# VH-VL binders against Leucyl/phenylalanyl-tRNA--protein transferase (aat): the designs that were tried, part 27

Target 1, 210 residues: Leucyl/phenylalanyl-tRNA--protein transferase (aat), of Deinococcus radiodurans (q9rtp4)
Amino acid sequence: MLAHMPAARTFLQHPDPLTREIAEGYAGGSFLMDNGDGLRWYGVPGRALVPLTEDAGLHVARRMRRELKHFRPSVDLAFDEVIAGCRGHLPGSPERDGEWISDELVEIYQHLHTTGLAHSFEVWQGDELAGGVLGLALGGAFIAESKFHRLTNGSKAALIHLAEHLDRQGFALLDAQIQNPHLATLGVYEVTDKEYRRLLRRALALDVEL
Below, E stands for the ipSAE of ESMFold2; O stands for the ipSAE of OpenDDE; V2 stands for 0.75 times the mean of E and O plus 0.25 times the DockQ between their complexes.

## First folded at step 11 (VH-VL)

Design K1 (from P8 with heavy chain T57D Y102S D104S; framework fv_enfortumab; at its last look DockQ between E and O 0.03; V2 from the best seeds 0.00; counts 0 for: pae E 12.9 > 2, placed apart)
Fold by OpenDDE, look of step 11:
Structure K1 (fold): chain C 210 residues (1-210), chain A 122 residues (1-122), chain B 107 residues (1-107)
Amino acid sequence: as target 1 above (210 residues)
Amino acid sequence: EVQLVESGGGLVQPGGSLRLSCAASGFTFSSYSMNWVRQAPGKGLEWVSYISSSGSDIYYADSVKGRFTISRDNAKNSLSLQMNSLRDEDTAVYYCAREGYSGSYTWAFDIWGQGTTVTVSS
Amino acid sequence: DIQMTQSPSSVSASVGDRVTITCRASQGIYSWLAWYQQKPGKAPKFLIYAASSLQSGVPSRFSGSGSGTDFTLTISSLQPEDFATYYCQQANYFPYTFGGGTKVEIK
């Protein structure tokens, strides 16, 4: 269990300038990405959100529910490995197209990890890292920057376990940023940027622990 | 040589005002966040105020909020602390301190001035 | 605010002794902790960052360890010039806060 994480102001007013800058951007509804021309802030007209519970719309197929039991979740036990996995650089992980996680961005994530803004959520099969999610935690919002799998269903298991974990911890928002068919199978839904920002503001005000 | 030199301390009555100054030399002043830290006689260290390199971010200890104002002039390599409504408990040696980065994602006050003494007494 | 509890408040030791100072934060501060040394009538001097073995021109006898809430400064073999007061400081949250200090005195 991580230390107490007060409202987003903790990071918005963080002593570290980089942490403040990044926190401000994400709190404003933007996300950082490298499309090959350097790090830039981006927004999207629609934002993909992951329901935190089945009641909220999270879809966990019966088979997946059974499979889920074979995965052990953890937080911040393999941060660098999760980054590597997300980049397709972890042995056994699939190669990734469109490496938007540049070396520079890796350094930023690693930096933010030390301040408590960036986190990894892992799932294991035994002692083997099966998958994970890289993200930022701001108040009651978790922004899932990227995910990866090394074992079958590792990515899905990571996201489902994350959603359930966040719900238990009192989080209000799990942001997956951009919708895709894979996410759609889990019940991930899209909201307008305006609605996202509203939800984000509310979530940022929460005082929770990851 | 990297150096910070405080000035402006003195004896004042309660309710009085003082303006402290810190002159920086030997480094690119505009690249560093600056702080004031004080130490009451025979006591420990207390952070007073922070100002970012550009001056855009400012923070105060609750004990001085509304009474003290931190500012900087990067062109003159100068840091200032305007202290108003001074109280007996403000009596201390006041240090200006540069906030340095180790490269390992940690910050510290790596450079300190010699301090200037502020005494608030009737 | 983050309270930094430093212990002991004072320690008497001899040259050559191993001295250990601890600092506990009321909340997790990750690795954002610094140690300072202050001698009487002098300004504090930055000593080391707590979470790493990175030392800024500090003698190797000084080492820092810890993360989260518990931190330790160790002087492996106390030297005459090491008699001073030491402070920890967290830099993960505003307001910055210091420990109460540990005075290392000659036995």
Scores: ipSAE 0.684, ipTM 0.870, lowest interface PAE 0.9, mean pLDDT 93
Fold by ESMFold2, look of step 11:
Structure K1 (fold): chain C 210 residues (1-210), chain A 122 residues (1-122), chain B 107 residues (1-107)
Amino acid sequence: as target 1 above (210 residues)
Amino acid sequence: EVQLVESGGGLVQPGGSLRLSCAASGFTFSSYSMNWVRQAPGKGLEWVSYISSSGSDIYYADSVKGRFTISRDNAKNSLSLQMNSLRDEDTAVYYCAREGYSGSYTWAFDIWGQGTTVTVSS
Amino acid sequence: DIQMTQSPSSVSASVGDRVTITCRASQGIYSWLAWYQQKPGKAPKFLIYAASSLQSGVPSRFSGSGSGTDFTLTISSLQPEDFATYYCQQANYFPYTFGGGTKVEIK
């Protein structure tokens, strides 16, 4: 009989040791950061989740809904530029108060992109890269590492378009890791680490693609 | 100006009740998780309770579980701590504290109030 | 629950001295450790997040390091305004827990 292999197992059993190690860490509910003392695995007591639809709680103001038509979404078209934007290295991006995406972590993301675990989600205004989201796709979970904007509303548009794309693709979880004031305006909510791990296990069982 | 102001402290008998309030101003209160932290006379800091930005997730220190209730009213920019069955060991200065975020992660209590004093004695 | 063991409990030092305060967690907390300064009669003041990142406006003589279970706060050249009690706090697991404090006294 022809065996079916869910998308998450592709990375949990990946022949590349780094891809396998990173996938295992995220599947366990951790995430990587470099807060100035090297790469470390992190967890958080309140995990921030993005509702995938307005019915589920994603807040899209009527004016923002009209503005979304000015932002064209894409997947994996500008991966290195999205990383640069998330580091505050693109013209028009707000200055960052700190940088947790070290040069070492950039190299890791670039590697994970070649093996299919790491992705970029872009929004464009005309030919301009207006904003984007850097993240990992693991089964039916998308773990958003960082987002940025270059143009007004670019990061909101990127996150809203991403949520809608994930819903269309059958994903169950959009993980923003840590709550902040910007995310809260979009209806992002927190769950306990226990509940996050339960939702994550369920999402990892799904056989969907970004 | 970003500010947290506690009120409602006072003298109370053992077994009594007291409600503490924390008024927030100068920031979007509904976007932040909030905490209560206390400090007994001459002692260190002790975390008491946490409530998420929406109010959906709540945690307590074991020493107060079942006796204290944290709540928030995002429309009024207020945080509350209902304290029941008070004991001598609950005597402390009580601070409300905002849980800050930087670089898309949770990191610490970045804004504190000046505190309100609760004294439990016969 | 994660026990935070802070040492020393107090230190007397002169202006210009290097002061080192240590904090040890009973379990790994990654780098989710914060440092606070508290002066007598005042609320705690936030200094350092994520073990090593300085809050805006904190003098550069303060630095933090460590990960996992072992952390340090260093004041490279003690100033008169640095007289205070310093607390570490883990923010990785509920219940959040603080170290016992280190009182820095200026001679």
Scores: ipSAE 0.007, ipTM 0.489, lowest interface PAE 12.9, mean pLDDT 85
ESMFold2 (binder alone), look of step 11: mean pLDDT 91; pTM 0.939

Design K2 (from P8 with heavy chain T57E Y102S D104R, light chain Q27K; framework fv_enfortumab; at its last look DockQ between E and O 0.16; V2 from the best seeds 0.00; counts 0 for: pae E 8.0 > 2, placed apart)
Fold by OpenDDE, look of step 11:
Structure K2 (fold): chain C 210 residues (1-210), chain A 122 residues (1-122), chain B 107 residues (1-107)
Amino acid sequence: as target 1 above (210 residues)
Amino acid sequence: EVQLVESGGGLVQPGGSLRLSCAASGFTFSSYSMNWVRQAPGKGLEWVSYISSSGSEIYYADSVKGRFTISRDNAKNSLSLQMNSLRDEDTAVYYCAREGYSGRYTWAFDIWGQGTTVTVSS
Amino acid sequence: DIQMTQSPSSVSASVGDRVTITCRASKGIYSWLAWYQQKPGKAPKFLIYAASSLQSGVPSRFSGSGSGTDFTLTISSLQPEDFATYYCQQANYFPYTFGGGTKVEIK
């Protein structure tokens, strides 16, 4: 009897060519974006990583911790809405320059969602979608492609809940890609591309599920 | 129509105080981080202060830290800047600016008010 | 703080000219830089993001390029309404910082 293959290999060797291609690119440390010239692969010299636990450096302010209780997390319950939110097309969400998420990329995400590579992580207040994260789960790595909020602190709550969820599920890496001052408040830290690739390889070897 | 309207500018003596206000309309104010940016006469733009949508995160330029206080009232769609211990170098047009997403990872000030003039006399 | 060095401080150009403005960051800011246009007596207006060649509502003659520390704003064919002062701004780190500005004036 054959041993169970690591989760990343499921996608890296997926029967679907598009899934394989995308998985390979992300496994290699790249990410997709449309900057107006079409969909292209991108890399950065440094990567912003979200600590999965407070012990690892995740900073959750007391106020935020209290607020987190009002957010209910879920996975893959509102995928299209999360994409819409990330594009600034969800009613009640801020307007956004969502051009980098082109229609083509949306189709790709939707396709990857069907194959199990792309996911949405949501936070709700009651029955209202408050925020969410769009991302890819590859092995023990979650690449957060985008996040949005509709309610106050929705995106932050989504990211914090996501980190905690990933930790519980045995993930090793939450990639926020590019550091910014808002992420920094959460303890997001930057590593070199070389280090990121090392961490990514390690994470990809994990057989975990979102 | 999305709009920001600053008010409260005027002439003040060094060491004096002034409170600026920015009235937002046409958008969900509580969903956006807000900034103050100033421009001295004939000079460039200088970021002054940031406040997150909820007000939980606040940042100041070093030049105004300890003297200026940014605040917001989301129920009233208003942004404020309390300026104390004003100095000659604080003389500028003060703009409130909405911080919106402008790309995958970055923000831009996509909406600006018309500005309100603060003059600190020497 | 991240210092943004913008050059040139001023440029005289004619309608139809290609104009290039450069912004250099003292630290790497990846490709995340915003450009603003300001006309005399008016508030700045968001123009384009550096990594974007396509910005909604912005004429195609405007384009941004660059990554890391060096960025450029290009106006491929200057139009009469483009005479203004342009500013770059890094939006990745607090304190937010602007370039010194580039005044594009009529030759």
Scores: ipSAE 0.049, ipTM 0.651, lowest interface PAE 3.7, mean pLDDT 90
Fold by ESMFold2, look of step 11:
Structure K2 (fold): chain C 210 residues (1-210), chain A 122 residues (1-122), chain B 107 residues (1-107)
Amino acid sequence: as target 1 above (210 residues)
Amino acid sequence: EVQLVESGGGLVQPGGSLRLSCAASGFTFSSYSMNWVRQAPGKGLEWVSYISSSGSEIYYADSVKGRFTISRDNAKNSLSLQMNSLRDEDTAVYYCAREGYSGRYTWAFDIWGQGTTVTVSS
Amino acid sequence: DIQMTQSPSSVSASVGDRVTITCRASKGIYSWLAWYQQKPGKAPKFLIYAASSLQSGVPSRFSGSGSGTDFTLTISSLQPEDFATYYCQQANYFPYTFGGGTKVEIK
């Protein structure tokens, strides 16, 4: 199975055992959460996917397209700040309904960042971090663990810029995990767990870089 | 206070139709997926139908598929279940239930109505 | 469809007893299992989500455990208000399914 996923092989055969174990879990369609009782693997019956292009269903309203020009995107410039924003620890960041990003999970994300599996995608207004996405890049799949905003439209802008970046880089899948009304306005849709695993296997076979 | 109140239950003959309603209050109805769950006399709980917050995703139990239609009106904070071609085995208390959150995932039915009774008999 | 098998179907117990209820899924559901309590003539009451996480306001004598296919609800010291029927439910796959219920009765 590993011989048919060359870009994902970097992590599925990584010399670091933790990176390898985490990559295997996500490659199987699972994800990590800490609901207050330690880290555990979870899955969902439906997975929320972001279309990468307007042709594929990404909905970018004209007003939002104008506002996007005021958000400058970047990759991996503010990883720790993006994590803090996703935890609701930055000014203007909304509090979350439940804290599933425990201190232990933060340490894991930081470790995975040093080995190249975990990434942050940022959007800025001037020098101010306006929003961002925390996620994993595995083959042609980007798995968005969490997102936040500090400024109006910051998380929406981050997700749209990310989708466009992923398309340019040849990715096949942007996984937002769980649907909500905000995501639905962008054309985000759910697929069954079975279909998600099929799409994921195809994306993992791609040889692309973030 | 978060509340769900069902109405529209009653006595109906086999082959008949009935429409159940569920009025929601005390929360942002349009942000939550909703479900119908039923319980036949002396029996356990049986899931009937699901509708997503926007209404774009709908699922039914096999036992009611093709006969029941779930719908919602987010402007009126109302959930509905249209039940056609009713059978004796559809006799039950029908609950509407809000699908709650556990962090980033909708998981369990955290708010239930009091139920409305449907009796199908000749 | 995923079958949820609860055992026992009933248990007679006294106040102060430890009660254990099991639930088995016919297919792996990770940790996406909920537990409910229902008293006669009342709607079900939500107790536990994600197999082990207590809903706000649920007494700490309730605990849940398990993952995959095998799950357990434990009441560490039964109280008078705990005599009820308990249901497990999976919401990992449509159609959602409930266990058959476990009635906890006064001995």
Scores: ipSAE 0.010, ipTM 0.574, lowest interface PAE 8.0, mean pLDDT 86
ESMFold2 (binder alone), look of step 11: mean pLDDT 91; pTM 0.939

Design K3 (from P8 with heavy chain S33Y Y102T D104K, light chain Q27R; framework fv_enfortumab; at its last look DockQ between E and O 0.06; V2 from the best seeds 0.00; counts 0 for: pae E 11.4 > 2, placed apart)
Fold by OpenDDE, look of step 11:
Structure K3 (fold): chain C 210 residues (1-210), chain A 122 residues (1-122), chain B 107 residues (1-107)
Amino acid sequence: as target 1 above (210 residues)
Amino acid sequence: EVQLVESGGGLVQPGGSLRLSCAASGFTFSSYYMNWVRQAPGKGLEWVSYISSSGSTIYYADSVKGRFTISRDNAKNSLSLQMNSLRDEDTAVYYCAREGYTGKYTWAFDIWGQGTTVTVSS
Amino acid sequence: DIQMTQSPSSVSASVGDRVTITCRASRGIYSWLAWYQQKPGKAPKFLIYAASSLQSGVPSRFSGSGSGTDFTLTISSLQPEDFATYYCQQANYFPYTFGGGTKVEIK
């Protein structure tokens, strides 16, 4: 029997070629996106990272902290709905610029979900899906591909709960990819590609589960 | 039948210009990325230029940047390569190649034309 | 640019032989590598995509392996029609780049 390997290796050496290929791409620091001219691998000079804890720099406003208790988190309970939400196609969700999640990319995510690489993180208010995060879990790294809200503060709650969950599970890196003003309010910070790759390598070595 | 047919090759002097064309048939041309690839006599393959389905994204090899212009007319199922300021090293067979979907979210040059010969010589 | 180093540049083999061609990328290209076959006086032909099970229309004797920087094309049992020049090509980064080619010739 082979010795136990970190979770990342499970996907990097996955018998499914697509899973293997995608895992390797993300492990290498790239991400998939469709900018309208087809699905391509992308990198950015700066990568946005979400602190996993307040001590690490995660900023949760007082009001948001009060609101968080009204959101119930879950993992992989509404994967397709999260994708739909991220695309702005979920009933009740607002219109959004989610064009980069092409039909082709949706199929990839769905496939990766079956192999265990892609996941959804959801937050609920009662029985209603309030928001969520679509992402990949590779070793101790979670790459947040997209997030959405249907209810007010749903996406923020999802991201905050996700960070806390990842921390509890022993993850080391939550990658939000590209910085924006909204993310900045949560304490999301940007690192150079070089630094990101360093952190990613370290995270990939961790044997943790979502 | 899926087919690409290049034309426009010929003999030209250094500094001259030539326009290559590629006629596509048998498939939805407007749905495919298109490329030009060349091969100098007795040499290997060299990628020259890429154009997206809509034509909104274009890339060139450094060796031809500023001199060559790729374009497409989806209504006419046509790909073109305008070559200006031609050099001796541009002498090659020029292929148009479709960048096709392989079925596993990868792309390759799955269809090639027969090639058209460009000879740059004084 | 991604440099594709293909080896050997040529190989002499006999029908029935196992032939292995290697392609090394100067940086990681994941699995975005294609192999092409070219016969004299003809246009290249798409053969297989590395690390993919996709071999539509290609004999099973052809197989590709590798990921990251090192890739291999294997012909398990060389047939007369397989004598040709083979090229690898990375499709992960622009500019697209080809290997130098490997000529498989009859011994």
Scores: ipSAE 0.007, ipTM 0.529, lowest interface PAE 10.8, mean pLDDT 90
Fold by ESMFold2, look of step 11:
Structure K3 (fold): chain C 210 residues (1-210), chain A 122 residues (1-122), chain B 107 residues (1-107)
Amino acid sequence: as target 1 above (210 residues)
Amino acid sequence: EVQLVESGGGLVQPGGSLRLSCAASGFTFSSYYMNWVRQAPGKGLEWVSYISSSGSTIYYADSVKGRFTISRDNAKNSLSLQMNSLRDEDTAVYYCAREGYTGKYTWAFDIWGQGTTVTVSS
Amino acid sequence: DIQMTQSPSSVSASVGDRVTITCRASRGIYSWLAWYQQKPGKAPKFLIYAASSLQSGVPSRFSGSGSGTDFTLTISSLQPEDFATYYCQQANYFPYTFGGGTKVEIK
């Protein structure tokens, strides 16, 4: 019987050179962006992390917890639509944070989706895509690249449902990269680069699936 | 107009204390990381301290650890540096600097104040 | 700490010259390198972020390149307003560190 391979090793040794290069960059604690001057690797002095549970510090207001029931979560059902939503290209998308995603990055994310590194996490109301998170799953770490919503609280709902899903699946790390006031309301906190790399190394050793 | 204005510099004796302030205007202060950078007379730039947007992460240069305290008040759009146990080598122009943000974190100090001068003399 | 070594410490040049300033990091910093210009008695001014991305309003004669440990700032055709001291700065690892500066002087 073939030995079970940890999820991170699959990408760090992937036969596709682009997947391998991207996985190595993220495993080293960096992330990819296009600030209008081409594709580059970035890191941050203080990395923003989402607690996976309320016990760990995730703040879910009573009103928001009731609202969560109205959002049905899914994985990888609407990858292209989530990217488009993050870029503000879906009709009626009032809130998003992914306008930095260039056409080149879209092609890269689409490619990484075919090799299994990039994923979308969706929340729905009925048949309507209410919001979503675009990210990478590498071992027990999920690195959230961008999020959006079409309906009020859709991106918060997506992030909370994602945190609960990741905890259920045995992930150790939900990385939001950069702090902002919206994330802070959920209990998102910052760690130093050194601490992030330590947490990341432990998460990468986990053999879990999204 | 985006502005940072430092104040609180002055002449102090070694062992004294001084509190610097930086008033921010024209941008959403609570969304930005902030830094203090100093420049001794005739010398280059030296990073002093960093504080994250929420204030949850703080870091200091080794030369000032235990003596300086950075803080921010996001409701008042202000950054502060409490400097205690001052030494001759702390003599410098002190700048507050915004760490720029464009959709994702920008790694540069894109806005600087005019600086405030601290002189520590024997 | 990551040491940032700039060279040369100074350069004497004429208007119209191509000026190249180098910055070397003691360890890899990916592309997290910024460049600043400072004139006497003034605060530094931001020129370039992420090694090669020009800040809005910076003249196109300025360019940056490099990744990893070796970085370059180039002024393709020096203008009178470009005589200043230039600093590189890494922002990948705390403590943030600046290079020692390069003074561009009138020949």
Scores: ipSAE 0.007, ipTM 0.508, lowest interface PAE 11.4, mean pLDDT 85
ESMFold2 (binder alone), look of step 11: mean pLDDT 91; pTM 0.939

